VHH binders against q86w26r167to484. Designs and how they scored, part 5

Target 1, 318 residues: q86w26r167to484
Amino acid sequence: SLVVLQGSAGTGKTTLARKMVLDWATGTLYPGRFDYVFYVSCKEVVLLLESKLEQLLFWCCGDNQAPVTEILRQPERLLFILDGFDELQRPFEEKLKKRGLSPKESLLHLLIRRHTLPTCSLLITTRPLALRNLEPLLKQARHVHILGFSEEERARYFSSYFTDEKQADRAFDIVQKNDILYKACQVPGICWVVCSWLQGQMERGKVVLETPRNSTDIFMAYVSTFLPPDDDGGCSELSRHRVLRSLCSLAAEGIQHQRFLFEEAELRKHNLDGPRLAAFLSSNDYQLGLAIKKFYSFRHISFQDFFHAMSYLVKEDQ

## First folded at step 24 (VHH)

Design fin3
Fold by ESMFold2, fold request of step 25:
Structure fin3 (fold): chain B 318 residues (1-318), chain A 121 residues (1-121)
Amino acid sequence: as target 1 above (318 residues)
Amino acid sequence: EVQLVESGGGLVQPGGSLRLSCAASGFPFDDYYMSWYRQAPGKGRELVAGIYPGGRTNYADSVKGRFTISRDNAKNTLYLQMNSLRPEDTAVYYCATDTIRHGDYEFMDSWGQGTLVTVSS
């Protein structure tokens, strides 16, 4: 069976996918239905050195001694979760930059087309913008869309986000007074951005005098709150402008080359200090053969898209 | 809340044509994969046709070449043009999409009330 789960950035596709794996492992979800559930991050699959099914299974299990023969004995009892089809990346190596699909993308395409393990179950998550690339691979698929937050779910989210009930009440009151902002909080990822922005304002002793009027203003409010201030006792506006341009440059280069993971060297090329920019960039260590390498990404794909869009405005100044 | 309202059904002679419409509201229709299903008396529901936001379509083998699915994203409307109708096309036709809420694992089938198509002499 093949299910395509669709939703815009921030709708909780990855959260649902990871929760499914956990709940299956604890026996809560699909008891007795699947022998194995494999989570595959499409953003990270570019880090596989070999494009073979066995290597993918080792990667998913985190164990180079996974019992591949036993796993593949009953493929109808396997579930693969392919998370973030829209985040597939081109390979970093120069000799692999040929026309056509990468070998790792080809492995996922064989699974999706049902050429490899045709009896297994697949769940594919994606943003709608990538459906044009996914559609030709599909024969029979169930398409499911993630709904946004109800009014009750928004209230619960604010209550849960803030540890202090007074802060939660203040934040929710500010949001409810702006109909556009309240409606935008139907998207869980935007709700998170708004809560983070308001929490940041409260922690800095700031009073919210003007609320955002659209999604661009919402992201700008977040950026204004969390860009590093005085780094050398100098003018904060000039330092923030330089960091903002660097984030835009990184995002634009990433989108242009269909890249969502960045090495530390790429951050240095763009004059970015990853550890100081945790509000915008996250990092993970990956074992690649005998080496451990650190990669950075924007905290959410929506930030990369936002900075990319803003880069057109910033580049005219240079 | 997702709302789907089918219309355009009726009685038609074999070889005739009908055009079904589905008015959609309560969700961002232009981003959604939409489909038509049908259910004949005493049988289960079966997929008739589906359409992606970008216009790519798929059809059940029994209706290929006779039925055409289309959409108007500006009007949030799904269509099914049915030509060369046969008695075996007699069924209730449903406009459909599937959704899931956060924290749920069971998909919510969102169907309209259906519109009856009868093909007889």
Scores: ipSAE 0.243, ipTM 0.689, lowest interface PAE 4.2, mean pLDDT 79
Fold by OpenDDE, last read:
Structure fin3 (fold): chain B 318 residues (1-318), chain A 121 residues (1-121)
Amino acid sequence: as target 1 above (318 residues)
Amino acid sequence: EVQLVESGGGLVQPGGSLRLSCAASGFPFDDYYMSWYRQAPGKGRELVAGIYPGGRTNYADSVKGRFTISRDNAKNTLYLQMNSLRPEDTAVYYCATDTIRHGDYEFMDSWGQGTLVTVSS
C-alpha cells in the first residue's frame, strides 16, 4: 500500500510518523503486519554514505550488521515511512553540476515509483506544495490530509505542555480570549510556538500587552522573547538584530539551496552560536562512518520559512 | 468542519452526459486532493476519479476516456463531467476527501450526501 499524508507546515506530520513507529514497536499499531518499520527522515538522506537501499536500511536500524539480506526476503512485511519528502536535500555540489536527481534522491524515487520493493508499504509525508513533485511518481496512492487540532485537542495540548496547572489555565485563557491566537493554535506547530511564547513571557514576569494579529506576529513575538544577546558585549539590541539577520540569512540560503541541515561550520560562517540558539535550532549527532558529526536544523520547518521570509525585510533595511 | 455538497445528478439516457458539482467548505480546498466516488445498488463504494492540487488526474479504468474530473479553486468547487454514460454508471456519486486526526490512526473519509445518477432508457 502507498499512502501520502499531506499537511501544511506544523500540522504534525512528523509527530504522527514518529508516533506510528513507537506504537508499532509497542505492538499497538499494526500488530503482526510488519516485521520492520523503517522511519526515514528525508532531510537526513543526504547524509547517507552510499546511495544504496542496503545502506538506507543500515541507517534506519542504526546497525551496520543488520540482517539486510533477510529483511529484503519479505518486502511485503516492510513499512517505510518517508517523512518530509519536501525536505529532501541536494548536495550543494550536485546542484551546481546537474539538473538531474541525485543518486540519493533517486533511491527514494525508485521506492516511491514502486520499482524498488514493489510489495512493501509506503507512507510518505509532505507539504502541499511538494505534492506537485511527488505526483508524477505516484501511480496508485491513497491521499490523506492531516487535520489540525480540534478545540478539545487544543485544550489538551495546553494542559500537557504546561507542568503547572495554573500556568496552563492562564495561558489557555489568554489564547481563548484572542480569536487570532486561538485559531492559530489549530496548527500544532503554531500551538507549540504560542505555548512557548507565553511560557517565556510568564517566566520573565512580563504581561502580554500586545496580542499578535497574525501568524507572523506570533513568530515575531516568539523571536523577540528568545533571541539571545551577542557575546561581543555590544549594545544588546544591536546584537540581537545581528543574530536575527544571521538566522534569516541561514534560513534563506537553506531554502534557496534546498538545505535543511546545517553543519557547525556553516553556523560559524554566519557568526551563530548553535547551543545558544536552542529556541530556534535543534541539533543532532549523526554517525557518518566512523565519525560522529553534529548537524543543526531549525526546530521546525516553519521557523525556516519564517526567517526566510524575514530575510527580505532585513535586507531592505540595509 | 469539512463540508461537501454534491449536486447535478439526475436521470439520463444511455449515451447522455451529466456534470456533477461539489461545493467544498471548511478546509483549504486548493491544497487538497479531491476525488469522486460512486456506489451502485448492492455494490461497494468505488473510486471514480481523483484530482491533485496541481491538476493531475487519475481515473478508474471503467470511466477512463468518458469522465473528466476538474476543479475550480476560486470557487472551491469540484466537477465531474460524465460523457457517454452507461447503465452501469448508475450510482450515487460522492465527493470526497480523506483526512486523519492528530494522534489517531483512523482514516476518515469525508463525504457529502451524494447525488444520484440514473442512466436508463
Scores: ipSAE 0.461, ipTM 0.761, lowest interface PAE 0.8, mean pLDDT 89
Fold by OpenDDE, look of step 24:
Structure fin3 (fold): chain B 318 residues (1-318), chain A 121 residues (1-121)
Amino acid sequence: as target 1 above (318 residues)
Amino acid sequence: EVQLVESGGGLVQPGGSLRLSCAASGFPFDDYYMSWYRQAPGKGRELVAGIYPGGRTNYADSVKGRFTISRDNAKNTLYLQMNSLRPEDTAVYYCATDTIRHGDYEFMDSWGQGTLVTVSS
């Protein structure tokens, strides 16, 4: 079977994909149907040492001694979850450099086109716009759209996010009284941003007087709250502006080159301190052969998109 | 809430034509894959045609060359032009899209109430 899961940025595609893997592993999902479930983060595919199916399987298993021959004997009992197809290729993004299909990308394309392991099951997650690139590869697929939070789910999220009940209630009250914020919180990723922003404001003893009027304002409020001050005791505003500019530069470069993972050296090139930017960047360690290498990514693609967009504004001020 | 409302069904003679419409609401229609299904008496529901956001289409073999699926994103409307209708095309036709709730891996099929197409002499 082939299933395409579609949703806008922040709707929870990745969360769902990971939950599926977990539930399968615990026997709750697809009992007896799949012997193996392979989770493939599309943005990580570039890190594969070889553009071979065997290597992909080793990668997914985290074991170079995985019984690949045995695994491939019954392809019909395999499920591949390709998470974030849009992070593999983003041809519709403006100012992207045109490049050919890499061998590693081709490996996934062959899977999607059902040339490789035609009897296996595939679940592919992508953003709607990127579906235009995916649909030519699809013959027969079930298309499923992920919905955001219901009203009940929004309330539940606030209750779960805030450890203090009073804070949760206060935050939720603020959001419910603002149509823009409340609507925005329909998107789980944005809901997290809003909760984080509100929490940050509360912790700082700041009264939320001005409420965001749009999604950009929400991100700006978040960024304004969590941008780190300069370590050198200099003008805090200059430092914050510098970091913002650097984040914008990193994001823009990434989008331009279709890059979503960044090495430490790249952060340094942009004068960014990864560990201090946990509000904006996440880090993961990857085993590349015998070496372990740390890579950074924006916490969510929406952050990268936001900073990319902002890159045009910060340049104008120079 | 996802809502789909079919219309355009009716009685038609063999060889005739009908155009079905589906009014969609409650979701970003222009980004969604949409499809037509049909269910004949005593038979299961079967895919008739589908259309991607980009306009790519797929058809059941039984309707290829006779049916055309299209969409008007500005109107949030899905269409099925049915030509050269046959008695075997008699069925309730449904507009469809699939959804899933956040955090839930249970797929939810969204269907309208359907519209009856009867092909008879």
Scores: ipSAE 0.475, ipTM 0.769, lowest interface PAE 0.8, mean pLDDT 89
Fold by ESMFold2, look of step 24:
Structure fin3 (fold): chain B 318 residues (1-318), chain A 121 residues (1-121)
Amino acid sequence: as target 1 above (318 residues)
Amino acid sequence: EVQLVESGGGLVQPGGSLRLSCAASGFPFDDYYMSWYRQAPGKGRELVAGIYPGGRTNYADSVKGRFTISRDNAKNTLYLQMNSLRPEDTAVYYCATDTIRHGDYEFMDSWGQGTLVTVSS
């Protein structure tokens, strides 16, 4: 069977996909239905140079001695979760065209078209804009759309996010008094940005005098709160502006090269210190052949979208 | 929040035609796959037809060539043109979309109240 989970950036489709894997592993979801559940981040699959199924399985298992023949004996008992098709379609397809290969020959496209493992179950998450590229590959699919948080779910999220109940109550009160901000918190990713911003303000002893009035203001409030001070003791406002421009250029280069993962050398090329920018960039180690390499990505995909949009303004200023 | 209201059902003779409508609200209709299901008395619901945001359609084998699904995104309205009706098409017809809210991953099927189609001489 095949399910397509659709939602704009920040609606929680990756969080839901991750939770499904955990709940399956603990026996809560689909008990006895699947022998194996494979989580495939489409953003990360570009790190695999070949489209061999066993290499994908080795990578998902973290071991090149995974029992591939046993796993594939009953493909109807396999679930593949392909998270972020919109991130695969752009960098993976265009990379194949540069090498003279058609998209039909990529492993994930063969899985989706049911040419490889036609009896396995698939769950695909995507942003709606990529659906036109996904639709022609589908035969039959259940389409599910994420609507975001109810009012009760927003209240619950604030209570869970903040360790201190007084902080949670104050933060939620601030948000509830701004109708635009409260409505924006229907989107879980925005809710996270808002909670992080407010927690950062409270930890720094700052009083929230003005609240954001739109999506751009929400992200700018987060950015202004978490840009680190200058190492050299120079004017922090000017250094923050320089760091912001560098984040914009990294996001723009990502779009230009169809990349969502960045090596530390690429960060240094943009004069960015990855560990210092943990509020904006996350890092992970990946097994690549015999080596382990560290890669960075924007902490939430909505930040990459935001900085990409801003990069046109920064580039015009140059 | 999500609301689907079907209309256009009625009594029709075999070989006749009906056009069903579904008025939708509470979600971005243009971005959603929409579908019609039907349920005969004492039976389960079955898919009749579906339509993607881009206009691609799919049909149950039992209705291919007789039914046509369409949408008007400007009016947030889904349609089902039903031609060459047969007695076995008698059912309650439901407009449907699948949604989920963050916080729970159980699917929340969104259905209208249904509109009865009776094919009888």
Scores: ipSAE 0.015, ipTM 0.537, lowest interface PAE 6.9, mean pLDDT 76

Design fin4
Fold by OpenDDE, fold request of step 25:
Structure fin4 (fold): chain B 318 residues (1-318), chain A 121 residues (1-121)
Amino acid sequence: as target 1 above (318 residues)
Amino acid sequence: EVQLVESGGGLVQPGGSLRLSCAASGFPFDDYYMSWYRQAPGKGRELVAGIYPEGRTSYADSVKGRFTISRDNAKNTLYLQMNSLRPEDTAVYYCATDVIRHGDYEFHDSWGQGTLVTVSS
């Protein structure tokens, strides 16, 4: 079977994909149907040492000694979850060459086209805009739309996010009284941003006077709340602006080159301190052969999109 | 609420033609992938045809070359033109769109009541 899950940024596609793996592993989901479930983060595919199916399986298993031959004997009992098709990266070196698919991209394309392991099951998550790129690869697929939070789900999320009940109630009250915020919280990722923003404001003893009027304002409020102060403890507006510009530059470069993972050296090049930017960037360690390498990514692709958009505004001011 | 209402089913002779319609409401039809399913007596429900928002189509091998799926976004209507019908095409035909909610990984298939197509001499 081939299923495509589509939803806008922040609709919880990744969360769903990971939960599926967990539920399968615990025996709750698809009992007896799959011997193996392979979770593939598409943005990580570029990190594969080789553009081979075997290497992909090793990567997913976290073990180079995985019994690949045995695994491939029963492809019908395999489920591949390709999370974030829209986040497939092109190697920087190959972008300079002719517009073609990288071997690593080709590996996934062959899987999606059902040329490789035609009897395996595939679940692909993607944003709607990237569906145009995915559709030509699909012969026959079930398309599923991910719905946003219901009113009940929004309320539940607030209650779960805030450990203090009074804070939860206060935050939710603020959101319910604002149609823009309330509507925005239909998107789980945005709901998280809003909750985080409100929590940050409450912790700082700040009264929320200005309410966001749109999604951009929501992100700006978040950014303003969590931009790190200068090392000298002085929250110089200049330092904050510098960091903002640097984040915008990083995001823009990433989008331009279709990159969503960044090395430490790249952050340094942009004069960014990764650990201090935990509000905006996440980090993971990856085993690359015998080496372990740390990569950074924006916490959510929506942040990268936001900072990319902001890069145009920052350039105009220069 | 997602509503799908199928129509156009009936009795037809082998080799005949029939056109099914599905009236859709309660969701942004023009942005959604739509599909036709069928369920024959004693068999499971199977995908017959699908159509993307931009108009690209997909068909089951069993109906390829005989059936044509199309859509009118202005009318929020899905169609299935069935030509060269065979007795094996006898089934209840369903119009479908698929949605998933947070917290419930149950793929809720939104189906109409279906329309019966009987191919018999």
Scores: ipSAE 0.378, ipTM 0.710, lowest interface PAE 1.0, mean pLDDT 89
Fold by ESMFold2, fold request of step 25:
Structure fin4 (fold): chain B 318 residues (1-318), chain A 121 residues (1-121)
Amino acid sequence: as target 1 above (318 residues)
Amino acid sequence: EVQLVESGGGLVQPGGSLRLSCAASGFPFDDYYMSWYRQAPGKGRELVAGIYPEGRTSYADSVKGRFTISRDNAKNTLYLQMNSLRPEDTAVYYCATDVIRHGDYEFHDSWGQGTLVTVSS
């Protein structure tokens, strides 16, 4: 079977996909249905040195000794979760580039078209904008949409996000009094941004006197809370503005070249110190041949989109 | 809450035509993939046609060339134009969309009550 799970940025596609893997592994989801569940990040698949099924299985298992023959014995008992079809990338370095590879012959395209492992189960997550690229590959697909948070789900999210019940109640009270924030928290990714902002304000001992009036204000409130200082005291607004411009520059370059993963050298080219920017960038280590290499990405795709949009305002000022 | 109401079914002679309608509410219809299914007596439900938000369509082989799915996003309405009807098209026809909520792993099939199409002399 093939399921296409759709939702705009921040609707929780990746969170659902990862939770499905964890709950399958613990036996609470689909007991006895699948022998193996493979999570494949489409953002990361460009890092495979060879576009071969064996290599994909080794990569998903984290082990070049994975029992490929046994795994493939009953392909109907396999589930592949292809997360983030809208984040597929072209190879960005020669050493990671696969010779002779074309989009029609890529491993993911062969899986989706059911040319490889036609009896396995597929779950593909994507933003709706990528459907025009995905639909021509599909034969029979069930389409599913992720609903936004209900009022009850928003309350539960705040209760779960904050360890301290008093902090959770204070944060939710602030949000409920602002219709813009309350409506925005229907989108789980925005809800995370708002919770992180409020937690950051509370940890810094600040009182929230002005609440955001639009989507741009929500992201700017987060940015202003977490941009790092240059010195021990963190008092230079000029230094924070330079870091903001650098983040905008990285995001704009990424969008221009259709890239969502960045090497550590690229961050340094933009004068960004990845470890100090954990509020905006996440990193993962990847086994690439004999070496382990670190790549960065924006914590959510909506941050990359936000900083890209902001880059036009920053360029206009300069 | 997702609500789907089908209409337009009836008795028709072989070779005839019918147009089914589905009024939709409770979700952002403009952004959703929508589909028609049918269920013949004593058989399972079968996908008939689907339509993407941007208007691209797909059809089961058994109805291709005879049925046309369409949507009017301004009216939140899904349509199925059925031409050259055959006795094997006799079924209850359902308008459908699928959703999932956070904290729930079951896909929630949202179906209308259905509208009966009978093709006989």
Scores: ipSAE 0.249, ipTM 0.664, lowest interface PAE 3.8, mean pLDDT 80
Fold by OpenDDE, fold request of step 25:
Structure fin4 (fold): chain B 318 residues (1-318), chain A 121 residues (1-121)
Amino acid sequence: as target 1 above (318 residues)
Amino acid sequence: EVQLVESGGGLVQPGGSLRLSCAASGFPFDDYYMSWYRQAPGKGRELVAGIYPEGRTSYADSVKGRFTISRDNAKNTLYLQMNSLRPEDTAVYYCATDVIRHGDYEFHDSWGQGTLVTVSS
């Protein structure tokens, strides 16, 4: 079977994909149907040492001694979850400026086209805008749309996010009284941003006087709350602006080159301190052969999109 | 609430033609992938045809060259033109869109009541 799960940024595609893996592992999902479920983060595919199916399986298993030959004998009992098709990265090496698909991209394309392991099951997640790139690869697929939070789910999320019940209630009350915020919280990713923003304001003893008018304002409010001052201890507005500009530059460069993972060296080039930017960036360690390498990414792709958009505004002020 | 209402089914002779319609409401039709399914007596439900928001189409091998799926976004209507009908095409036909919700993360199929197509001499 082939299923395409589509939804806008922040709708919870990745969360769903990961949950599926967990539920399968616990025996609650697809009992007896799949011997193996392989979660593939598409943005990580570029990190594969080789553009081979076996290498992909090793990567997914986290074990180079995985019984790949045995696994491949029963492809009908395999489920591949390709999470974030739109986040497939272009090779970092300038040398491969060839307008063609990278070998690593080709590996996934062959899976999607059912040339490789035609009897396996596939779940592919993607944003709607990327469907144009995915559609030509699909013969027959079930298309599923992920829905945002219901009213009940929004309430539940607030209750789960805030450890203090009074804070949860207060935050939720603020959101319910504001149609823009309430609607925005239909998107799980945005809901998180809003909750985080409100929590930050409450912790700082700030009264929320002005409410965001749109999604951009929500992100700006978040950024304003959590943007750190420069290392030089100068809490000056100038320092904050510098960091903002740097984040915008990083985001823009990433989007321009179809990059979503950043090396520490890249952050340094932009004068960014990754650990201090935990509100905006996440980090993961990856095993690359015998080496472990740390990569950074925006906590959510929506942040990268936001900072990319902001990069145009910052340039105009120069 | 997602609503799908199929129509256009009926009795037709082998080699005949029918056009099915599906009126859609309760969701942004123009942005959604739509599909036709059918269920023959004693058989499981099977995918017949699909159409992407931009108009690209896909077909089951059994109906390829005979059936045409199309959509009118202005009318929020899905169509299935069925030509050269065969007795094997006898089934209840359903239009569909699929959604998944948070919480239980269950796949929910949205179907209409279906429309019966009978191909018989």
Scores: ipSAE 0.389, ipTM 0.726, lowest interface PAE 1.0, mean pLDDT 89
Fold by ESMFold2, fold request of step 25:
Structure fin4 (fold): chain B 318 residues (1-318), chain A 121 residues (1-121)
Amino acid sequence: as target 1 above (318 residues)
Amino acid sequence: EVQLVESGGGLVQPGGSLRLSCAASGFPFDDYYMSWYRQAPGKGRELVAGIYPEGRTSYADSVKGRFTISRDNAKNTLYLQMNSLRPEDTAVYYCATDVIRHGDYEFHDSWGQGTLVTVSS
């Protein structure tokens, strides 16, 4: 069977996909239905050294001695979770200009088209914007949408986010008085941004004077709260502007080349210090053959999209 | 809460036409894949047509060329134009979308109550 799970950025697709893997492994989800469940991050699949099914299985298992022949004996007992189809990337060291699909995209395309392992089960998560690229690959698929937070779920989220009950009550009161913020918090990822912004304001002793009026204002409020100076001397505001411009340029170059993972050299090329930018970038270590290499990504794809859009405004200021 | 209300069913002569409507609320309609299903008595539901948020459509082989699915995002309404109707098209027709809620592993069909289409004599 093939299920396409879709929702806008921040709706919790990855959280749900990872929770499904965990609950399957503990026996609480689909007991006895699958011999193996493979989680594949489409953002990270570009790191696969060889574009072969066996290598994908080794990578997912974290074990170069996984029993591939036995795993593939009963493909109907396999579930592949392809998380983030909209985040597929081009190979990092591609030297030729190609308009076609990368070899890694071809491997996933063969799975989706049911040419490889046609009896296995597939769950594909994606943003709606990628459906036009995904739909031609699908033969018969069930389309499922993740609903946003109810009013009860928003209240519960605020209560759990803040360790201090008074902080939670104050933050939720601010949000409830602004219909735009309250509606935006239906999206869990936006709810996180709003809670982070308000927590940052409270920890800095600030009083919320003006509340955001749209989605752009919400992200700007977060950025204004957490954007560090370069700490190279000079005016703090000018230094923060340079960091903002650099984040925008990284995001724009990434979108232009369909890249969502960045090496530290790429951050340095854009004059970015990854460790100082934890509010916007996260890092992970990945094993690439015998080497372990650090890669950065925006904490959420919405930040990459936001900084990309903002890059046009920053260029106007130059 | 997802709400779907079908209308426009009725009795139609073979070869006739009928237009079904589905009023939708409780979710961001213009971002959702929507579909029509039908169910004849004593049978399971079958997919008739689907429409993607960007407007691409798909149809069951049995209705291709005769049925047209469309949507009006300003009115949150899904349509099924049925032409050249045949007796085998007799069924209760449902508009549908599938959703999942936080804390719930079951994918749930969200269907309306349906609208009966009868094609006879």
Scores: ipSAE 0.224, ipTM 0.657, lowest interface PAE 4.1, mean pLDDT 80

